# Designs tried in a protein design chat: VH-VL binders against Cytochrome c oxidase assembly factor 8 (COA8). Part 36

Target 1, 167 residues: Cytochrome c oxidase assembly factor 8 (COA8), of Homo sapiens (Human) (q96il0)
Amino acid sequence: APERGAERRDTAPSGVSRFCPPRKSCHDWIGPPDKYSNLRPVHFYIPENESPLEQKLRKLRQETQEWNQQFWANQNLTFSKEKEEFIHSRLKTKGLGLRTESGQKATLNAEEMADFYKEFLSKNFQKHMYYNRDWYKRNFAITFFMGKVALERIWNKLKQKQKKRSN

## First folded at step 1 (VH-VL)

Design p22 (framework fv_pabinafusp)
Fold by ESMFold2-Fast, scan of step 1:
Structure p22 (fold): chain C 167 residues (1-167), chain A 123 residues (1-123), chain B 112 residues (1-112)
Amino acid sequence: as target 1 above (167 residues)
Amino acid sequence: EVQLVQSGAEVKKPGESLKISCKGSGYSFTDYWLGWVRQMPGKGLEWMGDIYPGDSYTTYSEKFKVQVTISADKSISTAYLQWSSLKASDTAMYYCARLGDTYYYLSSHFDYWGQGTLVTVSS
Amino acid sequence: DIVMTQTPLSLSVTPGQPASISCRSSQSLVYSEGNTYLHWYLQKPGQSPQLLIYEVSNRFSGVPDRFSGSGSGTDFTLKISRVEAEDVGVYYCMQGTHYPYTFGQGTKVEIK
């Protein structure tokens, strides 16, 4: 398979992702907003000495990010589609064209759009409730593993300090 | 509206230092790579290098690695191209241009360009 | 480095007639994911370059539909279906698949 070039491959962090971090980054960083979800992806730095526990935490955070991105991309697409269908339906009912005299897309006023927003929020209440529940569940798991990683790092620091002093 | 505004024309003598600027507006400055392209009088386009302002990581064309320094100040959405000692052969138009949104690691097309900074180096 | 070769180097076109510019790369421009990073720019007299086509065939925002790009691997074409006075300038192809990024020599398009 052709590569982006030896320099890009040599300087880029290892790992395969749909979004890749900048070359030779030594920390986590935030990427550009996704076109569909409007959320910024976090790209995780992978240290050379990553422990199995640190890897598990990183993968859990990456998986949670992917889940979150997919949810909001789908939600935003559904919102846009239903909004357009609502506007179309209301303009048709009023006997109005889909375009203004200037050729621009016709719109409804704020009072008329309030009906759509009320309906959309009501229809999606259950979906958003389940999203919040799963979001909290995932964050509790991440917090738990963050605690375990912190304890491991403290222990390793103590071991390194003892090794340097004793030897 | 995405805009890149470059500093004004410069007239310098050989051996002098110079720093030119490129200010981005109308987009998130730290989310896009910004490149520098040279055009010598009557010649074509040459890619010099690029910078990712989010972490100031730079990539250079081998030809330009020793000649120039690329930097950015994300607090004022401005990138810089700098020479420590100019030569007559540095006389050229210098463009800054933003790498587009294909996904940041795959961005390779310059979607918006600055107006250019003409640098003239003569004795 | 990948060498980008454009033909012809210059074109004189009667307004309303078609124009075609070829761009050939010394190596395949297909990236490992199957995408091809070949882009076309126009530099009008006294102006900065502007993007016309990205990734072989995608028109950039605001670019008229009379511009089209095609090709694969190492052989690419930019076509203008009906050349207008505002299309005068130098056209450049560029590869973004391999570092360093490289441009073709440019093709000058003039109106007769």
Scores: ipSAE 0.000, ipTM 0.467, lowest interface PAE 19.1, mean pLDDT 80

Design p23 (framework fv_pabinafusp)
Fold by ESMFold2-Fast, scan of step 1:
Structure p23 (fold): chain C 167 residues (1-167), chain A 120 residues (1-120), chain B 112 residues (1-112)
Amino acid sequence: as target 1 above (167 residues)
Amino acid sequence: EVQLVQSGAEVKKPGESLKISCKGSGYSFTEYWLGWVRQMPGKGLEWMGDIYPDDSDTTYSEKFKVQVTISADKSISTAYLQWSSLKASDTAMYYCARHYGLSYEYFDYWGQGTLVTVSS
Amino acid sequence: DIVMTQTPLSLSVTPGQPASISCRSSQSLLHSDEKTYLHWYLQKPGQSPQLLIYKVSNRFSGVPDRFSGSGSGTDFTLKISRVEAEDVGVYYCSQSTHFPYTFGQGTKVEIK
């Protein structure tokens, strides 16, 4: 059975985690937040007799989740890296070390960090705009296929009844 | 995992009523038809009818539609096969089995069976 | 009703040897959707039936590849390439193309 697949550990260089639901799960389940994207992944239950249309919907939802996870993992890594570079650059300019007298990681005050946040948001505005556009397109497609699956289920019930009653 | 669990064996006298059950687990009970199949002692398999639990729509084989009633309670994922008045000729093993519907009209999982013995 | 006729009614097979069971329907099992709803079930001694093959040639989950189905129209065959002790039981062909669903009379497979 598909639902009895072996556990998949996160081995991806991209930092996207992979997981399996508990062996006895017969429902979709939500996993812990991914280390890099900070989003909770959903593992979709696969019935043994999944219709081609149901499979298409599930794959679309899985592909959308993977795309979403990868986008935010990359965004968060970029944010973290650029933040550290900004902090190090500013501390170097001030003639300060990377650690405080107490041994803590040296940081900038909120006013100084405001410059970084403004720059980061401005720099990434277009990227986030394209993300939102694609997110809406994907959600529209998912909604469309959910409707088609619902109609297929109704059609199958009606056809099943007709086949038995007319034959 | 998918499992269909049937009620225990029954010993009855002619004229008595009986209701046996089949409980589904490990799948969406309302998304599959549940059928009943009779096997008389030492004989082959006979399809009796089935039910779609989501709306309790039933389909019967002509031979069985006057003999039995099929019903379901989707709140407890259980289907039933019922006789108002048993006959000795009803002595048989009764199996429940599921199928998905059009294009997937084959019984993929079966219950363990309920033996019904009707004797005077 | 569609009559399903199986041959032979019984066969005894030496372990490791092949076995073949035939199933004939009184009418074509080809549906208007161009699919053929002919299935094979195995009932082991003291157990409930279990699905082996669905729609002529598709092996159900967990069924060993030594089982194969073939046929079209009204003539169908189930083949076991090398019979093992666990294959003992009664094999039934079944159709769901026409209402009501019907089963063959069964073929008993025994080990010599």
Scores: ipSAE 0.000, ipTM 0.464, lowest interface PAE 20.0, mean pLDDT 81

Design p24 (from p23 with heavy chain H99L Y100S G101Y L102W S103G Y104D E105Y Y106S; framework fv_pabinafusp)
Fold by ESMFold2-Fast, scan of step 1:
Structure p24 (fold): chain C 167 residues (1-167), chain A 120 residues (1-120), chain B 112 residues (1-112)
Amino acid sequence: as target 1 above (167 residues)
Amino acid sequence: EVQLVQSGAEVKKPGESLKISCKGSGYSFTEYWLGWVRQMPGKGLEWMGDIYPDDSDTTYSEKFKVQVTISADKSISTAYLQWSSLKASDTAMYYCARLSYWGDYSFDYWGQGTLVTVSS
Amino acid sequence: DIVMTQTPLSLSVTPGQPASISCRSSQSLLHSDEKTYLHWYLQKPGQSPQLLIYKVSNRFSGVPDRFSGSGSGTDFTLKISRVEAEDVGVYYCSQSTHFPYTFGQGTKVEIK
């Protein structure tokens, strides 16, 4: 039998955990939260006769997902690293060991940790602003292309019916 | 994968009613016309009619308009071809096929066919 | 109704040799949008028809390069550059320019 788009490739974007959607899925599949970014990856369904415009939208959504995943994985890693360094430094200043007598990691009280959070937020203010700007920019682009795809589908539907009745 | 799955073979007597089905999967069922094509034993193909499932708009070949009714239930992605009173001359293989806008109004995917035998 | 006439009605071809099927319509298949809606289907023994060529010369997905379509107006040709055993079946031309849609009577291709 003739076939369009019978082939399926289930490759995930770089920096996102690979997962498998159901065997006969005709819709996007949402996976479990990523260990590092704590965001749920989306495996995008590829239609059998995807238009160039639909492909553009899908690739934009995939690229945005990868960018978002990488940003938050990096932020979480940086936060954890700097938090541990801050705790280590403060404990050294107090003449304390890195672990309690019970073998647990030594911690600082809420008042002391407030200094870290304030410093971290101040240091990352511009980075967060740029992230928000790019996030809105990307979502505007996605919405714009979603609108174009919707109009393309309406136009194709009208053309199909028009030709049928023109004879 | 785009698939059209038709109901099984039928053996009927003249005067009996019959409704056969065609279920679409792997595509947006409401966005394509679905056509019915008859093939009499040892003969070629005849277009009978089509239905647009989104609004149940139908077109029929004049020859078949009185003989059959085409319908669809978009909630289960299924189209139907129905006879109120079968005749021996209705003995044929019946195919459903998707009419593709992308293939410029060609029938790009076909069901496996339903053999209808009408005999006394 | 548009009458589609195929010649020849049957062909016996030695494997690897070329085959050519002609299709003639009773009226021009050129639509007012300047497109020609002439299609070719293949029905293999015991199987459903399958789309080979749509709109005169466009190969459907998965159709081998050995199949080609050509023509305009009322005269159309399907060519198979080298026939293989899997190409056995009945070939139909069809038009969707004019209502009702019609098919040719078919050309049976067999291997010697």
Scores: ipSAE 0.008, ipTM 0.502, lowest interface PAE 10.3, mean pLDDT 83

Design p25 (framework fv_pabinafusp)
Fold by ESMFold2-Fast, scan of step 1:
Structure p25 (fold): chain C 167 residues (1-167), chain A 121 residues (1-121), chain B 112 residues (1-112)
Amino acid sequence: as target 1 above (167 residues)
Amino acid sequence: EVQLVQSGAEVKKPGESLKISCKGSGYSFTEYWLGWVRQMPGKGLEWMGDIYPDDSDTTYSEKFKVQVTISADKSISTAYLQWSSLKASDTAMYYCARGFYDSTYLPFDYWGQGTLVTVSS
Amino acid sequence: DIVMTQTPLSLSVTPGQPASISCRSSQSLLHSDEKTYLHWYLQKPGQSPQLLIYKVSNRFSGVPDRFSGSGSGTDFTLKISRVEAEDVGVYYCSQSTHFPYTFGQGTKVEIK
């Protein structure tokens, strides 16, 4: 697992959008899709009497969300950039301009675009495999801590029942 | 009563290894983060890192992650700060401190008495 | 790293007079959860630091109400309404909104 200390938190990565969650919320709030990652951010509710274990779970979920947002924002920007470069290159090779005679953006047909998608996926195969591995590792860790929080809540309920019975 | 009791002062030579300790009592040791803070002679406070004792999950300040190792033994409610090879620049007072559970981004609510580490030949 | 700048660096106060310490951060300490993780610690001579105020304005258990914290964004203030002899020491502001957690350089408070 990567060290949390390895992450710089001085400023948000370039290109990450912002959202404004509700001021008074007793539940997690889900925002609109990020402009760059296309993922919906989650604003986690922090209860006044949050246990240390609940805090650890929330920190893990927040860190996982930031990692996930950053990965897809970067990947989508790279995809868009390389797609435009590919289209430009192919149009240039055909002796065509970047715009049609009517001023509309010149496009490639589906068969030509399939070449780009194949190349992009092949080129990024290893990167996506590492992403999937980290994604599963993070979700296993989150599930583990969710289980611990659930057990803590059960224990607290049992303590309340014992206390009531003793009184 | 929450208490953090640290090991005694150490006098070492450059290149020697060292492991200092911080023992928690009066609370559930595994349920709170425990941090280490350095204070060089006549200077301010520097956060080094913290550990969650239940699973030994650690977070380090980038400056300190290659200099020290933070660990914990939950069976004896004790956390450790360790150097493989001390330098004269490691001369400082080292505090352990418990993270406060009221927030995700914790202030330190209870502090140990400090361990003075002096490194000189 | 977030730089925390305290002013003044030292302060001499006549007993019973008020004191004010400012803390400025190099960037906003407002977290995405709408909380501000700015804390104040006091280190009395020869003692460990002790938590005084957490999350801008909340007094820690046992802290007298003559201590108050305020501020937002990048500008924060610790006020002591009536300084007593036992308040002597070095005051540190600290942020935990951004990683790594950082401290101000400290403000030494002495009695005249």
Scores: ipSAE 0.000, ipTM 0.476, lowest interface PAE 18.6, mean pLDDT 80

Design p26 (from p23 with heavy chain H99Q Y100T G101E L102Y S103Y Y104L E105G Y109P; framework fv_pabinafusp)
Fold by ESMFold2-Fast, scan of step 1:
Structure p26 (fold): chain C 167 residues (1-167), chain A 120 residues (1-120), chain B 112 residues (1-112)
Amino acid sequence: as target 1 above (167 residues)
Amino acid sequence: EVQLVQSGAEVKKPGESLKISCKGSGYSFTEYWLGWVRQMPGKGLEWMGDIYPDDSDTTYSEKFKVQVTISADKSISTAYLQWSSLKASDTAMYYCARQTEYYLGYFDPWGQGTLVTVSS
Amino acid sequence: DIVMTQTPLSLSVTPGQPASISCRSSQSLLHSDEKTYLHWYLQKPGQSPQLLIYKVSNRFSGVPDRFSGSGSGTDFTLKISRVEAEDVGVYYCSQSTHFPYTFGQGTKVEIK
């Protein structure tokens, strides 16, 4: 494989296929972004000879994904509704219509929107704090199980070598 | 098959430090550049910089090179964007995005975004 | 830094009618490799940007054929042959020929 520096020098490096698994259609795949969470769902490939440990890792990754999708779908829906209410309220206070003179939707500038963001995040501070905490905990757990799976695979390769040597 | 998942929204006071994350999955994390893009409230998109996770090589836009630090931990397929001292003007949505086809500067996928609010 | 200028800043379109967005760069986007790194993104309300067109005219995977890109040098156009409700959002052109990568200011597309 070429060095990273050589690849960076090319604007159209060859070997895009290097990033594809050897067995097509037998790997994880990504769906389109969910309209509410804007996260792409991952559907995990299940090998025929999946070990119990590999199954635990896969289920942990699936559970983490479902948790993330649900959290962000709920947050985005709540955010969009409250944002619209804030904008409409602010525009009425200023005596402005919901559309500009050119017929475009009226908007607030960054400084005005900062008030909304501050209020929204203050109301949701604890929820976001717990999300970040759980996010890091879940990723730590995934990393730990990935390590266990790697060790299991090394052990299995060693067993195979011993069997070949004994035969 | 690529997905980026970012950490959640943050509320901070001016002068505080902050580190937000972006986790990649479904692709070889170490073989693609990952970029960060800022969107100030009601404004457009600004490219901040990128990182190549295999060796943590970074490139910054001149505007952002002293404001933020980009880093990555390839063992957990995660990139980070960090401020040593936040300012109110840092209030924005921050997106991470993978450079499609290595380093060619167009982006797919994008993370869901991390909203950072800095106020007293 | 390369300045990307989009016109118009907003469009209100009747469903089924065409829409056209222009993007102009402050200098040529033709790279020394003879490729032009001009791309189009759509940001739907409350969502992250998504790639529509890359390198002037290539539709990204899953993008409907009603979207088309064209242009060269400093002048580029994104066309939507028939605008649908799902096409509402802010469209951005972007260049990656020159560092730093830059985006246009955006064009908002709304349904009448």
Scores: ipSAE 0.000, ipTM 0.528, lowest interface PAE 18.4, mean pLDDT 80

Design p27 (from p23 with heavy chain H99S G101P L102G S103E Y104F E105Y; framework fv_pabinafusp)
Fold by ESMFold2-Fast, scan of step 1:
Structure p27 (fold): chain C 167 residues (1-167), chain A 120 residues (1-120), chain B 112 residues (1-112)
Amino acid sequence: as target 1 above (167 residues)
Amino acid sequence: EVQLVQSGAEVKKPGESLKISCKGSGYSFTEYWLGWVRQMPGKGLEWMGDIYPDDSDTTYSEKFKVQVTISADKSISTAYLQWSSLKASDTAMYYCARSYPGEFYYFDYWGQGTLVTVSS
Amino acid sequence: DIVMTQTPLSLSVTPGQPASISCRSSQSLLHSDEKTYLHWYLQKPGQSPQLLIYKVSNRFSGVPDRFSGSGSGTDFTLKISRVEAEDVGVYYCSQSTHFPYTFGQGTKVEIK
């Protein structure tokens, strides 16, 4: 087995299963966390007989995943970059080097970082609020289309059942 | 060590029922799909279907969907392949094989095989 | 169903000589996740199949480095740099990109 297959990082501390297998008709899988967004991507299987409605649902889910990945990758990178710039600027102002005499990276204490965290949270408040609103909107749309796909599948099963009887 | 141990050879008559087994050991049985592969005498390999033992979710190849039933008992780390009514055309070697769910779609470990002979 | 075609159907090799087996799929095996799920199995006489190579070019644990896989899209190759007596058997390519999973018809490798 591959090394990656042995990893269980996505298992909750409560002992809940880390992976929920796809349904009989689905072949989706969940990948490892992205380096930048720290989110696990879902790789969607494309059925040969995919209906236009099923395609719309899949594309909506893929677009939502890409939007989510991009948002958090950008946020995490922005946070890391601004944090490093703040630390560097503060150390320079104090007349200190980037490395300690022991050769380790110089850091600021919790009290000194408080100013950065306060400012970062403040200036990103609007972004986070709009993200949450868009997230709810996207999940509502996905749930709606899931319902439509379910109804389509029920209808198709009923049609096949009647055709099977008559033939 | 990962091992899949299958039940012994079977000789049956057409119309009889049969249930063969595959017991996993040396790994977490419920975290891997277990597939069944048929090999008719002198022929190649055919994927029949698989099961995820934790919730008994099954997938079948269309060719085998009506012919067999796949099941599992996770309390004893054993999967089963079952026929309600055997046909002479079911004569074959049957292998069970393990695959990782979701991320990997290949069989890394195989059972020793169960030979099923159906003749009058 | 995806048809997997192997060539040659049989191959006789003098020990120490190289061997090459080709596998062609009826459709591209490139998955939407940008991975190619093409695998190679070996079935030695009287034994179960065993995994040799997964996802085109990755050797499974314990598989000697004389085995290598390559290819993309619809054309794939398994190479054995120096065939040894223990390499005798039937080699199968398999795809798991498309449902249902399918196998090639097999290539029998024998020693001359």
Scores: ipSAE 0.000, ipTM 0.459, lowest interface PAE 16.3, mean pLDDT 79

Design p28 (from p23 with heavy chain R98T H99L G101S L102D S103Y Y104G E105W Y109L; framework fv_pabinafusp)
Fold by ESMFold2-Fast, scan of step 1:
Structure p28 (fold): chain C 167 residues (1-167), chain A 120 residues (1-120), chain B 112 residues (1-112)
Amino acid sequence: as target 1 above (167 residues)
Amino acid sequence: EVQLVQSGAEVKKPGESLKISCKGSGYSFTEYWLGWVRQMPGKGLEWMGDIYPDDSDTTYSEKFKVQVTISADKSISTAYLQWSSLKASDTAMYYCATLYSDYGWYFDLWGQGTLVTVSS
Amino acid sequence: DIVMTQTPLSLSVTPGQPASISCRSSQSLLHSDEKTYLHWYLQKPGQSPQLLIYKVSNRFSGVPDRFSGSGSGTDFTLKISRVEAEDVGVYYCSQSTHFPYTFGQGTKVEIK
């Protein structure tokens, strides 16, 4: 039979985050939006009696979060860069300066920006398709392990509660 | 650290109420039965009852069913043993212990004990 | 209630010599699942009880090889092959086959 008495050893902090949850938090903590990805990071609570299956699920969720953060940080930076380049190119074509008479950055109207959005979506179609494919694969895996963890918890509670133990 | 920490010693008069505590740490508090065991001065061990903290389901020894109430607050991982009216015969050391119930039904983790003295 | 009777009630042992404690139950401890829920606990002076042996013969984690349990039905034995100073205390047999759980009256082990 499994014995109890062994203590869980200290585990190195998981991942690098720009925010820290409160010391006494016993739940997952949601932080402010990341500067680059604009996604809110989740800092996962690690219970003292985490099972190997629970650890696998948590790691999978952490890895998926990191992958998602990196993808959108890169996409947002690329979008901003290419948008700025497109605006500069169009203003040059019109013989206009990069700033208005009021000193603000010159911009294009929605109709003029339509070409950029069309080109950006077309150019990045394959990349977004691969992202969606990987996202579905990751979500499928997470759902699968969530189901396994739920069944494990139900089974453990049933085993530990047994009322007819002394009959 | 896997442990059960009990409240400190109590000195009471007959007729007074009392509630002592047992706090679990380092394990899944809601997934193990927690039992209470009495040891009268110079005597052996007596099982009083147990509680499953996740739903507060209780089992009592018939001898103790009317004498005490066992409860738990899973939000703070703490179980309680309480008396509405103490008697001198309640003077004893009280232990809490987790019951390993995966077809074992034995007490594996024990608290340090709470000494309750009831005298007039 | 199941009555658990231990013999002897006390014994004094020379260090390095063996010791044996008997436990008898008023009814069979064989459960319908074909397991026997007979356990041994040790209470050292001034300390909480601690688990030594569970389900007749299984040593709990950290319990030295010098401790062994045996028996079946209503008759059970705890043996210490070579008693050491650290083994002083009161030994209790306990059953959890029948409700309510019960303990023996205890056997005090002392060093001569």
Scores: ipSAE 0.000, ipTM 0.472, lowest interface PAE 13.9, mean pLDDT 82

Design p29 (framework fv_pabinafusp)
Fold by ESMFold2-Fast, scan of step 1:
Structure p29 (fold): chain C 167 residues (1-167), chain A 121 residues (1-121), chain B 112 residues (1-112)
Amino acid sequence: as target 1 above (167 residues)
Amino acid sequence: EVQLVQSGAEVKKPGESLKISCKGSGYSFTEYWLGWVRQMPGKGLEWMGDIYPDDSDTTYSEKFKVQVTISADKSISTAYLQWSSLKASDTAMYYCARHPIYESGYAFDYWGQGTLVTVSS
Amino acid sequence: DIVMTQTPLSLSVTPGQPASISCRSSQSLLHSDEKTYLHWYLQKPGQSPQLLIYKVSNRFSGVPDRFSGSGSGTDFTLKISRVEAEDVGVYYCSQSTHFPYTFGQGTKVEIK
């Protein structure tokens, strides 16, 4: 949870919340789901002596997180607006109000909503295809650099010990 | 913030034992070598030895390997330098210092404040 | 053991003037991994040593850009482009290519 006494949490259309990790964190910190994207942000720990390779990996992960949150914030907003417009239009056609007699929001049955989901997915097919392609590319790059960082750490520790023993 | 905090000054007589400490904070203690450096009054710096706290692997300068023992307790992020029997020539300032194996490659990047050890009769 | 020789042993400089300290090793500091483990430290009066430059020319975090290191093999130089009052102290070169790690004898820098 965000620090008590924090001022208003405001997220731009860019889709990322401000969330502060605990003081003296020695690892990445995972926050609550963002209001718009519904994804959990990760706040990355920066080591005292971050190598250039470690910095490249961290920046790649930060950039990918921001890209991912912006995509889903925009997608979710579009979905919600179009869904409500569809429901409103259908209820008006039936001569019904926006609320049931019990005061709840009026809903359409699953068969009626299937029409909306079908059209929404069809309309957004290309956008989701490009998202998936870029998501896989980004995760491949992250995995590759994670491997390079891990190998660098192992080899540096081995070199340190070998250097000591070579005396 | 990386910090190394050393134990306080010591005044001892020849033949007495002594153990001084160096506590690390603000970093992963077990991932860095920790070295001990001696500075005799009015003289320069001498490397005594290092310890890798994760497995207590030690390396000593040949001059110091019989004189002192270096140890560490990783559960409390503390390294130690100890003498079984002090002599007057051990009078010096003793520094602990960290050296990473990454960016600053084996340079002593952060130093403790020093522990002054005075040995006199 | 590798002997590290610093020249000069002492420098008296006017504030704002440059200063240069040389460090010479008794054998090459080039490691088999193609890195040179030559470092520079500053010990201000009454304080612990602090890292200035690591691996010949890399400035440590928070170190002003008026400090620079250069050299290769056995000959190395630390330069201060404009000496300030807070730069007073003893400068040490150190090698960690060969065991045991060794330090130069130190160069005292003071203000005229």
Scores: ipSAE 0.000, ipTM 0.447, lowest interface PAE 23.4, mean pLDDT 80

